# Ledger of designs, part 28: VHH binders against Gliding motility regulatory protein (frzE)

Target 1, 240 residues: Gliding motility regulatory protein (frzE), of Myxococcus xanthus (p18769r270to509)
Amino acid sequence: DISNEVREQLDRVESDLHMLRDDAFRFVRRNDDGINTLHGNLAKMADHVAEARLVPLSTVFDAFPRAVREMSRTQGKEVDLVIENADIGVDRSMLGDVRDALVHLLRNSVDHGVESPDTRQQLGKPLNGRIRIRVRVDGDMLHIEVEDDGRGIDPERLRQAAISKRLINAVQAAALSEREAIELIFRPGFSTRDQVSELSGRGVGMDVVKRKVETLGGSVGVSSRIGRGSTITLRLPQSL
Short names: E, the ipSAE of ESMFold2; O, the ipSAE of OpenDDE; V2, 0.75 times the mean of E and O plus 0.25 times the DockQ between their complexes.

## First folded at step 19 (VHH; framework vhh_7pa5_2)

Design aa5 (from y04 with S52N G56S; at its last look DockQ between E and O 0.55; V2 from the best seeds 0.61)
Fold by ESMFold2, look of step 19:
Structure aa5 (fold): chain B 240 residues (1-240), chain A 121 residues (1-121)
Amino acid sequence: as target 1 above (240 residues)
Amino acid sequence: QVQLVESGGGMVQPGGSLRLSCAASGFTFRDYYMSWVRRAPGKGPEWVSEINSEGSSTYYADSVKGRFTISRDNAKNTLYLQMNSLKPEDTALYYCAAEPDMWGYSEWEYWGQGTQVTVSS
């Protein structure tokens, strides 16, 4: 019978097609598993290389206590520096920029933040001012906080300065929150002495610090309370 | 009404001395860093010297170190510049300038009109 033979051939072809399909799916699945495993192993290797490049921040921070003592002596102030978690590392290539940024922050806190001992006594504060550097890691980002217990940053003075410099008008200034007003210190053009100070003076604006941090892939923030002090927070990738 | 008024300029022979004064009014003098800035003929402004709010720290441009002394009297709201061993290169219009003693803000907010110093023989 010839019709039974044709049916058997069609059954064989269908069976062969099913096997081919199954083989193809197994091949694709094995390749997906292999690719995912390779990606995982490469990510692990990249993490290991990044960790090997890290250098403790203490290599830079160890000079800061002496620097703060000299700055304080020059200004007739008494300032203690406390550094926490300096064992945390950062990419070696970033150390110079981190050092430079932090020196500017420390200079500002000693020169303009911490009050004289006489003033601190009148305010009921410990005679020795305090600057605290705290480091922590959150994911792949470093957070470096520089806090002083000085006079803080007056948002109203900053609003007034911004109006005087024609960066904003009075209506815009009034609309700024306290934090937004304090963040004016980072605005380009707010501290104009930077250009002269690089050639003939000593002032450094916070917009320079912010730009330096941003070229490293990071960000900078500020919080302050009049009479209680200021905190500058640098957020930086731990490696580049 | 903020006012910075310089005085004490004049003509002096090389090697001579002058004392400049800058009388301040209209703002809280003791809350400001004070600077002397000079402008020589045909040149832009050149920072000369600076003194912090309390008068405890002084800074000088290399060109004047050892010859000029900046000081201030916060009770009289007056800034001074003692200039000794004057040279023809010191010939300039000298301004006083005030910068707020403030975290994160670096700006010469107020300027005087200047006083002329001429060193020639």
Scores: ipSAE 0.678, ipTM 0.818, lowest interface PAE 0.9, mean pLDDT 87
Fold by OpenDDE, look of step 22:
Formats: structure tokens, sequence, C-alpha cells
Structure aa5 (fold): chain B 240 residues (1-240), chain A 121 residues (1-121)
């Protein structure tokens, strides 16, 4: 697979670059006058290598409209997917993990976020739900937001769930802010189905998503309002 | 008090059919995804089927796809599993499990005691 070969070559080049950088630093420590130029050149080379590793997020997003339509249809829902800034690049090495994370988020939004058409009508919402994926670059970090206009997350229900699971006691639960209560979804043991759920291909907990993102050097956040919807934000390094 | 009570199990010959029921009480049934999970002797639990809160979406394990049908009646707080073309390998204790319909939450909160299904010649 030519793509794999290119990836391997890039990885080798990156490794070599790091070695050269280290050697250069050693060399510069020995030779004061050449240090700034070599360091500058190495930095530029590193930047070029990093850029070469970027793949447009559209490679992942192109499949999402169909997936969301299919998921929604089976549930008698209509959900519009809006994607912004799909041309932004992500490191090729992260592409698979990012895809998986986003699929998980989309599934949650369709399954548990967006209400049925009847419920939406009763609530005075548009019949069609909306999921929006927004991508932006902030410094050296890539931000991917997945927002739905569904029912939102109820902090009190999460508190109760956490108490029921004996993750926290009633006093601790009551002490949590709304934000903290919502963030319980990321807590280990909160949403992880035992091994049985892994068998269903469904039910990867948000804790797994968080761990994956963190392994990539990123972070995950959540904001939600009852009746307004939820937003999950993935923060990832643009280049590894 | 939360209760899930399974019924409808029994012994059948291969190729036979059974209909399982799960009667729910003590919680808001319509706010839960419902699943059937089975445990065969000497084996770990196996997910069989799931239905969303409204009953509009159903999911099946590959091992039962085309043979089993999950359904629910929210007015009666009851979950069903129609099992057709039963095989010996379907022999297990069948549990009803309830999962809250919550964003980011994926775990069964309530379990029944199970109903025994035995498929044997």
Amino acid sequence: as target 1 above (240 residues)
Amino acid sequence: QVQLVESGGGMVQPGGSLRLSCAASGFTFRDYYMSWVRRAPGKGPEWVSEINSEGSSTYYADSVKGRFTISRDNAKNTLYLQMNSLKPEDTALYYCAAEPDMWGYSEWEYWGQGTQVTVSS
C-alpha cells in the first residue's frame, strides 16, 4: 500500500530529523557561531515534515452525511448534518482515531440527543434535528466541535446515575456544579459497558473517547443545556 | 422498587419458537433502551438484541439476526423477544436489561432475574 509506504517514509524522516536535531544541538554546543542557522533550518524542516503528514478532515467527513442519514432514518428521525471547514488538515496518524471518536459522537447525538419529530413538534423545535461539526485551528491545536440541537444532557440524571453506580455518594453528587455533573460522562466506570457491550459494537463510553484523545496529546470537553443540545469539543495537536 | 421480570422461557425442539416477555416496573420504561442478554452454561454473557426507547430501532447480534425479533409496548411497560428457528446453541438464561436513554451513557442500569430457554431434541 503506497500510502503505508509513504507513511513509513515520513516516520523515518521524522525520526532522522529528531536525531539530526539532537546531533545539531550537540554540535551547536560545541560551535557557537553556527548554532542559530542550523537550529533554524532544522525547525523549518520539522515544519515541512509536519505539513506533509497532514490529511484533510474531509477524508473522514465525506462518509458522515450518509451515515447520519442512515442512523436517523432507522429511528424515524431526520437530522441535518452541517460540516464547517472540512479542508483543515489532521495528522495522518490520528485520522483513524479521530474518525472513530467522531462516529461515536454522531451516534450519541442521533440516538440520545435529537428528539423524535413528535417530541420536537411538541417542544416547538424544527422537525429536523441538526448536528454541526465545526473545525478550527487555534495555535498548534486542532479543535473539532460536534454540536447537536437535541434534548441536552441532564446533570441531575447523571448525578443519580453516578450515585447508583457508587462512583460518588449523595453528598459528593450534590456538591458538583452542573458542569462537573455533565463531565461525569467522561469518568472511568461511568459509561463503560462491561465486556458485553463491546460485543455489541455499541456502547463505547465517553471515557474511552477521552482516553484516546488524551493519548494523542489532546483533550475533550462538553457543554450542554437541557432542551438546547450538547457540544463536544475535541482538542488535538495539529501535528504530532 | 425497580423490577424486571422475564417470562416465556421453556424447553423447545430445534426449529421451534418461543416468545419471551419482560415486565418492567418501578421506573420510567419509555426512557430506557431495552436489551436482551443471554448467558449459556459455562460461557460469558452475550448481547442478543436491543431496542430504542421509542421502539423504532432494533439491533441484533449476528448469531440471532433474521431469527429473533425484539419489540416493546411502552403502554404496558413490556419488552418482548420473538425467537424463531431456535437452535441448540440458543440454550441460555435470557435476561432483560434496561439502559437509560442518555447522551454519553452506555450501561445497563437494571437487570431481570432471567428466564431459561432450552433447545433440545
Scores: ipSAE 0.598, ipTM 0.752, lowest interface PAE 0.7, mean pLDDT 87
ESMFold2 (binder alone), look of step 19: mean pLDDT 88; pTM 0.887
OpenDDE, look of step 19: ipSAE 0.560; ipTM 0.735
ESMFold2, look of step 20: ipSAE 0.671; ipTM 0.813
ESMFold2 (binder alone), look of step 20: mean pLDDT 88; pTM 0.888
OpenDDE, look of step 20: ipSAE 0.561; ipTM 0.733
ESMFold2, look of step 22: ipSAE 0.652; ipTM 0.796
ESMFold2 (binder alone), look of step 22: mean pLDDT 88; pTM 0.888

Design aa6 (from y04 with S106T; at its last look DockQ between E and O 0.64; V2 from the best seeds 0.58)
Fold by OpenDDE, look of step 19:
Structure aa6 (fold): chain B 240 residues (1-240), chain A 121 residues (1-121)
Amino acid sequence: as target 1 above (240 residues)
Amino acid sequence: QVQLVESGGGMVQPGGSLRLSCAASGFTFRDYYMSWVRRAPGKGPEWVSEISSEGGSTYYADSVKGRFTISRDNAKNTLYLQMNSLKPEDTALYYCAAEPDMWGYTEWEYWGQGTQVTVSS
C-alpha cells in the first residue's frame, strides 16, 4: 500500500529530523559549554596577566624623599614627605606617567604650596612643611593623594589670573564657585606654559597632568583651603 | 599700572659680559617667579632663566647654564641677569617675564618690552 509506504517514509524522516535536531542541540550545548569555558579561562588568564603586570608604587616613590629634600633645601625650606601604602601595585605601563604626574605635584607643593620657614613661623605653623602621599585602592581604581600643608590655593587669585588671560570675563569669574575657581588650574590655556616654558623642563601645566591621567582612564581632583594646604587626587585604574 | 622695564642691553664682543636689569612696578614683585626669555631674529622665543619668588631657586636653559646668573632684589623690585662669556648665538631681545607664585599656575602674566643684546665681533 503506497499510503503505508509513504507513512513509513514520513515516520523515518521525522525520526531522522528528530535525531538531527537532538544532535544539533547537543552540539550547540557542547560548544556553548566549551565556549563558556574558554571565555572563563580567557578571563582568568587576563586577570593573571593583569596581576603580573602590577608593580609596587614604591618603585616610583623610592626616589621622592630625596627629590623633595633637594627641592626644598634649594628654596630654604624644610619639607617632610610622608608616604602611605607604597606597596600597592600599579600597572607597569602606567608607572612612567604616574611618576611624572607625581613629580609635578610634588614640585608644585614645594614651590608654591609650602611657605618659607619664616612665614610658617609667623602663621604659627610647624617650621617644616609636610607633604603626604596616600595611596588606596577602591575597587578597581587606584587613588593617589598628594597633600601639602602649605598656603593653599587662592580662588580669587585664580579668578584674576583667568580674567587677565582673557579666558573669562569679570562676570564669569565672579560667578564661579570657590571650587570651580580652584579647578581653573586644570583648564586648558590657564596653567600651560607656551612652548617656551616647556623647554625649561618646568611648566607642565596641570591641564597636561589632567589629560595624561584621563588618557589612562583616570581622573584628577583638587581640594584646597587658604592657609591649610592643597590636596590633589589622582584616580587611576589599577590595571589597564 | 603693571610695568616691567628691562635695561642693560647693548653690543658686546664675543666673550664679553652684560648685566641686564628688570625694574618691576604695579604689582607685588615678591609674589612672582621671574624669568628671562629671549627672542633671536627669525627664531621663536626661548626661555633663558627663572628664579623663584624668594630667590632660593634658580633655573637655566642648557644653552646658558654656567654662563648666566639670575638674581633678584625684592626690596628694589628688580630682576637681574648676569651674562658672562657671551656668544653670537646669545644675540636676542631679552624680555623679563613675571609668573604668579601660585599652586598649579605656570604661565607668565606680565612681560617687559625687552632689551636688545647683540654679540658681535
Scores: ipSAE 0.556, ipTM 0.752, lowest interface PAE 0.9, mean pLDDT 88
Fold by ESMFold2, look of step 19:
Structure aa6 (fold): chain B 240 residues (1-240), chain A 121 residues (1-121)
Amino acid sequence: as target 1 above (240 residues)
Amino acid sequence: QVQLVESGGGMVQPGGSLRLSCAASGFTFRDYYMSWVRRAPGKGPEWVSEISSEGGSTYYADSVKGRFTISRDNAKNTLYLQMNSLKPEDTALYYCAAEPDMWGYTEWEYWGQGTQVTVSS
């Protein structure tokens, strides 16, 4: 029975081919699994290195209460500073720029935001003004909010300033929303005092703050309500 | 029509004193920080001193600290600079400049035409 023997051999060959195909598929799958495992391990190592470089924001924020108190006394104002979540870390290389940006924001809030105690009494506000710094992390982005409960930012005054400086015309100014008008504070060429040979001791233009934050890979936002106060939000990568 | 008009300049001997005035009109003076800025011959502008909108805070460049005193009278819409112990390097055209008391906006919106101060033997 030579016919039966041949058929048996062909069945064996077919079975071997199916096994070879399955082995090849498993080999490809194992390589994919190995690549994914290596990628996962490298990501974990990168995370550990980044975390080791983080320094708590408190290392620079701890000086702010004294700074705000001195600014307030100089201006004849009463201002309390509240700092939340300063134990959150940021890349050590960014600490100086973050400190400098926040000092400028605090100066603006004390000098131009928070009203005098007498004015606050007439407005029915707590006599002590309040500045709040709040830090949080959202994904890989650090969010730092600086909020005051002062007079807010007047968008119409900003529209008029931009027209006077010939940065926009009256039609363009009228087309700006309230939020867009407030954003003019970040516009290059809007605040130009710093071009004189020496700076006063007051706050710097917000375009400088925005530029510094952007060089760190971040962004700056503002929101404000007349009579209620202003919030500046810095968004920064937590690590470079 | 906004105007800032400086006066009180002149020639003085080293060690002498002058008092500059800047009369403001056409805007709400009490809503502005006021500064003195000077320009020496052949040089760019140099900030000298600044006073807050209500007069509570004063600031001075290192070169004039202890010698100059800035003040303002919001009832008269007038800014002053008392200059004592004048030196030849204080020779310059002195301008007053007005900056709005506004969050996030740092700009000398209005300038005067200047008053000349000359300190020479």
Scores: ipSAE 0.564, ipTM 0.741, lowest interface PAE 1.4, mean pLDDT 87
ESMFold2 (binder alone), look of step 19: mean pLDDT 87; pTM 0.879

## First folded at step 20 (VHH; framework vhh_7pa5_2)

Design bb1 (from aa1 with S52N G56S; at its last look DockQ between E and O 0.65; V2 from the best seeds 0.61)
Fold by ESMFold2, look of step 20:
Structure bb1 (fold): chain B 240 residues (1-240), chain A 121 residues (1-121)
Amino acid sequence: as target 1 above (240 residues)
Amino acid sequence: QVQLVESGGGMVQPGGSLRLSCAASGFTFREYYMSWVRRAPGKGPEWVSEINSEGSSTYYADSVKGRFTISRDNAKNTLYLQMNSLKPEDTALYYCAAEPDMWGYSEWEYWGQGTQVTVSS
């Protein structure tokens, strides 16, 4: 019998194959554990590097009170600037873009938001207008809120402007909520004066601000009440 | 019907003066920033001067500072440009333009047809 001998050899081969399979599974599991540990340690190291790159927003914001004072003087207005939580840090690489965006928001609030002292007196408001910059961190997202107590933004005027500029039709305009109508300020092609403007800071449309923030991985929001003021919120990752 | 109508242009010798006016109707004048923009022969538009909605703040291009004075009369819905010490380089078609005094919206919504200023010997 040669057939019995062959069967015994095949049984031995089968047993060896089962052991090799079990060894292979154990090898894969050991390697997987080591790779997961390495991935975890690399993630921790990346977090430490990102935190070390953070620079306080005060490095940029400290110039804002003087800038607002000059903007206000130029416009014949009285505006107080309050900055909260500027000790919060952001990635150094984003600082210039954040500064530029905020300067445009501040310019708009001084020029077009806050009313003159005479007008504020007639409206029963405090003579000094107020702009507040508030910073907070939620998870790994930075929120920068710029609020003024000025005249607010009229959504109906924006709907009408968008129709006139042929960016939307009347049916589309009527379907916009008040917030959506106010967000038209961010729409490309809505503000076009920047092509001939010689005035620093006035020729940049809010669509450029939004595009820059989105390039950094963030978003921009707006809320406003006529007579009560406006709030612009920038959301940015704290680290890139 | 919105209208901006410029007047006061003409021919003048170098060193002379002209006063431009821009009469506005069909919109709430006092809620708009007003600008003068000029277009010289063979050149694109050049912003000249701007005045805020209340008339409390004025701005000028470097080329006209000290020579031109912008003003407005909100009771008469009229914008003015006093041009002194005129130079041949000031020769242009001068337009007035209106921009709403609004947060986040920067657009010259209304334009006049222009008034010609010619400065030559």
Scores: ipSAE 0.661, ipTM 0.803, lowest interface PAE 1.0, mean pLDDT 87
Fold by OpenDDE, look of step 20:
Order: sequence, then C-alpha cells, then structure tokens
Structure bb1 (fold): chain B 240 residues (1-240), chain A 121 residues (1-121)
Amino acid sequence: as target 1 above (240 residues)
Amino acid sequence: QVQLVESGGGMVQPGGSLRLSCAASGFTFREYYMSWVRRAPGKGPEWVSEINSEGSSTYYADSVKGRFTISRDNAKNTLYLQMNSLKPEDTALYYCAAEPDMWGYSEWEYWGQGTQVTVSS
C-alpha cells in the first residue's frame, strides 16, 4: 500500500517535471523569437534613424556660388561654379566638417588654381575659370569631387618644397612618382602654418582637411595636371 | 642664396606713419604670396597682412585694417607696408615672409630678420 502511494507520487512528480520542461522549452523558443524580432526591429530602427539624419548637400552648397563669386572678384578673377547632384544626402553630424573642407578646397582653387584672366587669355583658356563640384554615391560611400580648370599642381615644385623643409632629401624626392609628389600636400608638416596661419583664416593646410575627413571615416585624394587643373576627391561614409 | 631684408622700421609717436620695405633675392619673387608678420615682446607672432603673387589681392588682420596698406613691386622684388595711424600696440618686430603660390600649400618658406617698429610717446 505504501509502495503504491509512493509510486503514484513519483508518477505525479514525473508528470510535473515533463510539464515544466515543456514550458521551459516554449519559453526559450518564444524568447528566442522575440529576441530575433527585436534585433530585426532595432536594425530597421537604426536604418530609419540613419535616413532621418541625412540632409541634402544643397544645404551646404547653397552658399558656395556667392562665396566663390566674392572670392574671385576680390582677385580680379571670374570663376563659374558648377554643382552636380546636390540633392544627395549626407549625415547631419558631418555637415559642418564637410562644409569646412569644401570651403578650404574652393579657396585653394580660386587662390592658387584658377589663373588670372590675362594669364588664361595667354594660355588660350576661357577667361572665366571653372570649378565643378560633383557628388556621387558609390556603395556606402559618398564621393565629393572638387575640380578646377586652373594651373594644376607642379610636382617638381612640391619636391623642392619638401626638400627645403627637410621632410625628404633630394634622392627621396627624385624617387617619388608624380602622383606621390602631388600627394605631399597631405603630408604632415608640409603645409602646416604655425599658429600664425590660424589667425589669417588662410593657413589651414591640406593635412588638416585630410585629418578631418579621416576622422569621419573617409579618405582624400588628389589628381592634377599642369595646365589642366586639379581634382580633390573626398570619400566619406554616407551614414555614420 | 635666398634673402629677405626688411627696412624702414624705427621709433614714432602715436598717430605717426612708417613705411616698411622688404627686399627679396635668390628666389622667383612673383611666384610667392608675401606677408608681414609681427612679434611683440612677450607675445606670439601675429599675422598682419598678405598680398597675392600678382598684387591684385590684399588681406589684413582686423587690428590693422584701414590703417595699413600692403603692396608689392614684382619688377623690383620688393614688398611694402605703409603703416598709418600707428598705435603703441603696433610696437613689434616686423618680419617679411614668403609663401609659394601653390595649390594646397600654406606655409611661409622664407623669412627675413625683421625690422623693429616702436610706437611710443
């Protein structure tokens, strides 16, 4: 009799354990599904937030025509600014840095790129210089190109400048390709105006531009030909 | 040999005028932006004025705007600074500096030894 009672109790316990096991499995499954759903929703939310943070580059570009015109006129130059694909979005958090970088590039193109009207006439170029800003998206990256049709960059002058600054010796300078020589403009210490340059507003070197772009997870490149002009390319993530 | 030689400094009373000159040699002067930079005792260097390679554009620090005029004569390889309405705060050693007119390059390559300007009663 006691044995039967014990058996019955054991059977009950076993049944309860089975039920608990099943409930535990169901709980784990539901939670797993819930976690997956949550992850999916979080990913979607992240995408939506990223999209919501995008601001058209036109917000930055709208001021550029006037700025370029003003800069050019003060130098007796006429420069046409052409902007392509200004409707492309950039992360709002990057807008300030992008603006600053572009202003710096535009200033360089107006100051040191585009020749005077007299010089351009002598060279058989249109009297008006041209700066073109092109924007494109390549995968997850935003490409912003600033192109001028000015005098271009002289690799030999840059080699000489680097030697003069003792950044490289004559042998090293001679070993540089034209591309590498042009890329010296990004080299730390090459275009660093001391604290004094910060005061003039003109003294920001291309190394600073590079640093800013890199801080944003991007890269900067340069292409130039003597007499044909220069192109600076900023590569930035479309979303942070 | 590259040389920048400043001249024209001196002592003047407040409200007075001076004209500084910088004679350049040993490099292609017309290919450089030229600047005046000054250093007052106990202070860091201060940019004063800049002129582009062609002489068509001039820039001034706010502290000297309307009082100073920068100019250049590329035929004579000479940079000038006309300083009017001088103030005691303008007392400094004034340097001539040359920056190559190159895209993406923003540094003075050559410096003079400076000329002393003292404005005092």
Scores: ipSAE 0.602, ipTM 0.753, lowest interface PAE 0.7, mean pLDDT 88
ESMFold2 (binder alone), look of step 20: mean pLDDT 88; pTM 0.883
ESMFold2, look of step 21: ipSAE 0.599; ipTM 0.753
ESMFold2 (binder alone), look of step 21: mean pLDDT 88; pTM 0.884
OpenDDE, look of step 21: ipSAE 0.600; ipTM 0.748

Design bb2 (from aa1 with S52N S53D G56S; at its last look DockQ between E and O 0.74; V2 from the best seeds 0.60)
Fold by ESMFold2, look of step 20:
Structure bb2 (fold): chain B 240 residues (1-240), chain A 121 residues (1-121)
Amino acid sequence: as target 1 above (240 residues)
Amino acid sequence: QVQLVESGGGMVQPGGSLRLSCAASGFTFREYYMSWVRRAPGKGPEWVSEINDEGSSTYYADSVKGRFTISRDNAKNTLYLQMNSLKPEDTALYYCAAEPDMWGYSEWEYWGQGTQVTVSS
């Protein structure tokens, strides 16, 4: 009776082998879990680095009140600038492009939007015009609105300009809604002055502003009503 | 019928002065920004100066600041450029150009035919 002992030894060996196999499979599964955890942690670290790289928009907006005052005095106008939520941050690499785009919008609002005090008096408006820059974050997107309370953008004048430039014909122009006509300011080839002029910060068409914003992954919109003013909205990713 | 007619050009010695005029008709002059643009021989156009619709603001290229003065008379529909301390590099055909005062639209819609300014000994 010695065969029973051999069988018991074999049973023990088989049990040990099964346990080793199970441990090996568990080891492989834990490595997959570890990789997923590491991937998640790396994503969180990338988010924290992106947050640390954000710079408040106030770093570029702080110069705007002086710029608007200079533009206004030069044009013989009285314009108040209100800036809201400038503490919101944006990727440092975008600050220059954002500043440049907003300067062009502000210049347009002062030069062509807000009426002279005499005209505003005749229209029953407050003598001081108003430009408001408002910033908000919606998900990953930064929204910057530049609003003035000026004369607005005349869609019929833009239709006529587009016809004279042969960008559209009279039938096409008549088919444009007011909103579509106003959006002509963004159309490539619509404003061509900057091909001839080298003004400091002037002469840049809105199509150039739009392309710059789109290169950053964003978009530009416009809303306007004759006699009541205009709003330009820049939509940009907060971080690259 | 829109018309911009420049005058006042001519030959002048270095250091001299000239006064250019641009008479406008066929559009509402006081609603337009006005510019002087020049084209030197063999060169592309170069913006020189600009004045807003009311005449309250003026802008100048660095090359002419302090020497040229732009002005306008909206009652006479006339644009002017006083050119002092002229240099040989100011030699060019000088055009006036009109841009409507409109948000988001930057276009010289109307141009004159130009007046020649020649600065030489």
Scores: ipSAE 0.512, ipTM 0.702, lowest interface PAE 1.6, mean pLDDT 86
Fold by OpenDDE, look of step 20:
Structure bb2 (fold): chain B 240 residues (1-240), chain A 121 residues (1-121)
Amino acid sequence: as target 1 above (240 residues)
Amino acid sequence: QVQLVESGGGMVQPGGSLRLSCAASGFTFREYYMSWVRRAPGKGPEWVSEINDEGSSTYYADSVKGRFTISRDNAKNTLYLQMNSLKPEDTALYYCAAEPDMWGYSEWEYWGQGTQVTVSS
C-alpha cells in the first residue's frame, strides 16, 4: 500500500531530522565549551605575557644614586638618595618613560627643592638633603613616590606666577586652595618651556611629566609644605 | 617695574670675542636662574646657557660649550656671557631671561629686549 510506504518514509525522515537536531545541539555545545576554554587560555596567556614583560625598577634606579650625587656636587649640595622596593616590576615598554619622568623629578628636587648646606644649617635641617623614592603596588596600579625634604613649594608664589602669565586673575588665584595652587605646576601653559628645555636638559615643565604619565594610562599628584619638602606621586598601570 | 637690559652686542670677525651683559632690576635677582637665549634670523629660539641662582652651576648648549662662559654678580644684579671663538652661526639676537627658582616651575618669567651679535668676515 503506497500509503504505508509513504508513512514509513516520513517516519524515517523525522527520525533523521531528530538525530540531526541532536547532533547540531551537541556540536554547538561542544563549540561553546571550546570557545570558553580558548578564552580562558587566552586570558592566561595574556597574564603570562604581561608577567614576562615585567622588569624590575632597579634597572632604572641603579643609575640614580650616581646621577643625584653628580647633580648635587655641581651645586655644592649633598643629597642622600634612598630607594625603597626597587624589586617591583614595571612593564618593559614603560621603562623609558618612567626613567625620564623620574630623572626630571630628581633634578627638580636637587635643583629647586633641597637647600644649600648653609641655608639648611640656618634652618636647623640636616646638612645633607634627602630624596626618597618609594614604590608600592596597589591592586593593578604601581605607585612611585619621589619625596624630598627641601624647601617645598610656595602656593602663593605659584598664584602670583599664574596671575603674571594671565592664566588666572587675582580673584581666581585667591579662590584656589593651597592644594589647587600647588597643582598649577601641572596646568597647561604654566610651564611652556618645553621646546627650549629639551635643548638644555633642564626645565622640562611638570606638564610634560603629567602628559607622559597620562599617556601611559596613569596619573600624577603633588603634595608639598613650605619648609618640609615636596612629594610627587606617579600612578601607573603595572601592566599594559 | 621689572627690567632686563642686554648690552655688549656688536659686529665681530670670526674668531673674535664679545662680552654680553644683562642688567636686571625690579625683582629679586638672586632668587632667579638666569639664561641666555638667542634667535637667529628665520630660526626658532635656541637656549645658549644657564646659571643657577647662586652662580655655582653653569650649563651650556653643545653648540657653545667650551667657547662661551656664563657668570653672574648678584650684588650688581648683572648677568654676563663671555663669548670667545665666535662663528658666523653664532649670529643672533641674544636675550637674557629670568626663571624663578621654584620646584616644578620651568618658565622664563622675564625677558630682555635683546642685543644683536653679528659674526661676519
Scores: ipSAE 0.596, ipTM 0.758, lowest interface PAE 0.8, mean pLDDT 88
ESMFold2 (binder alone), look of step 20: mean pLDDT 86; pTM 0.865

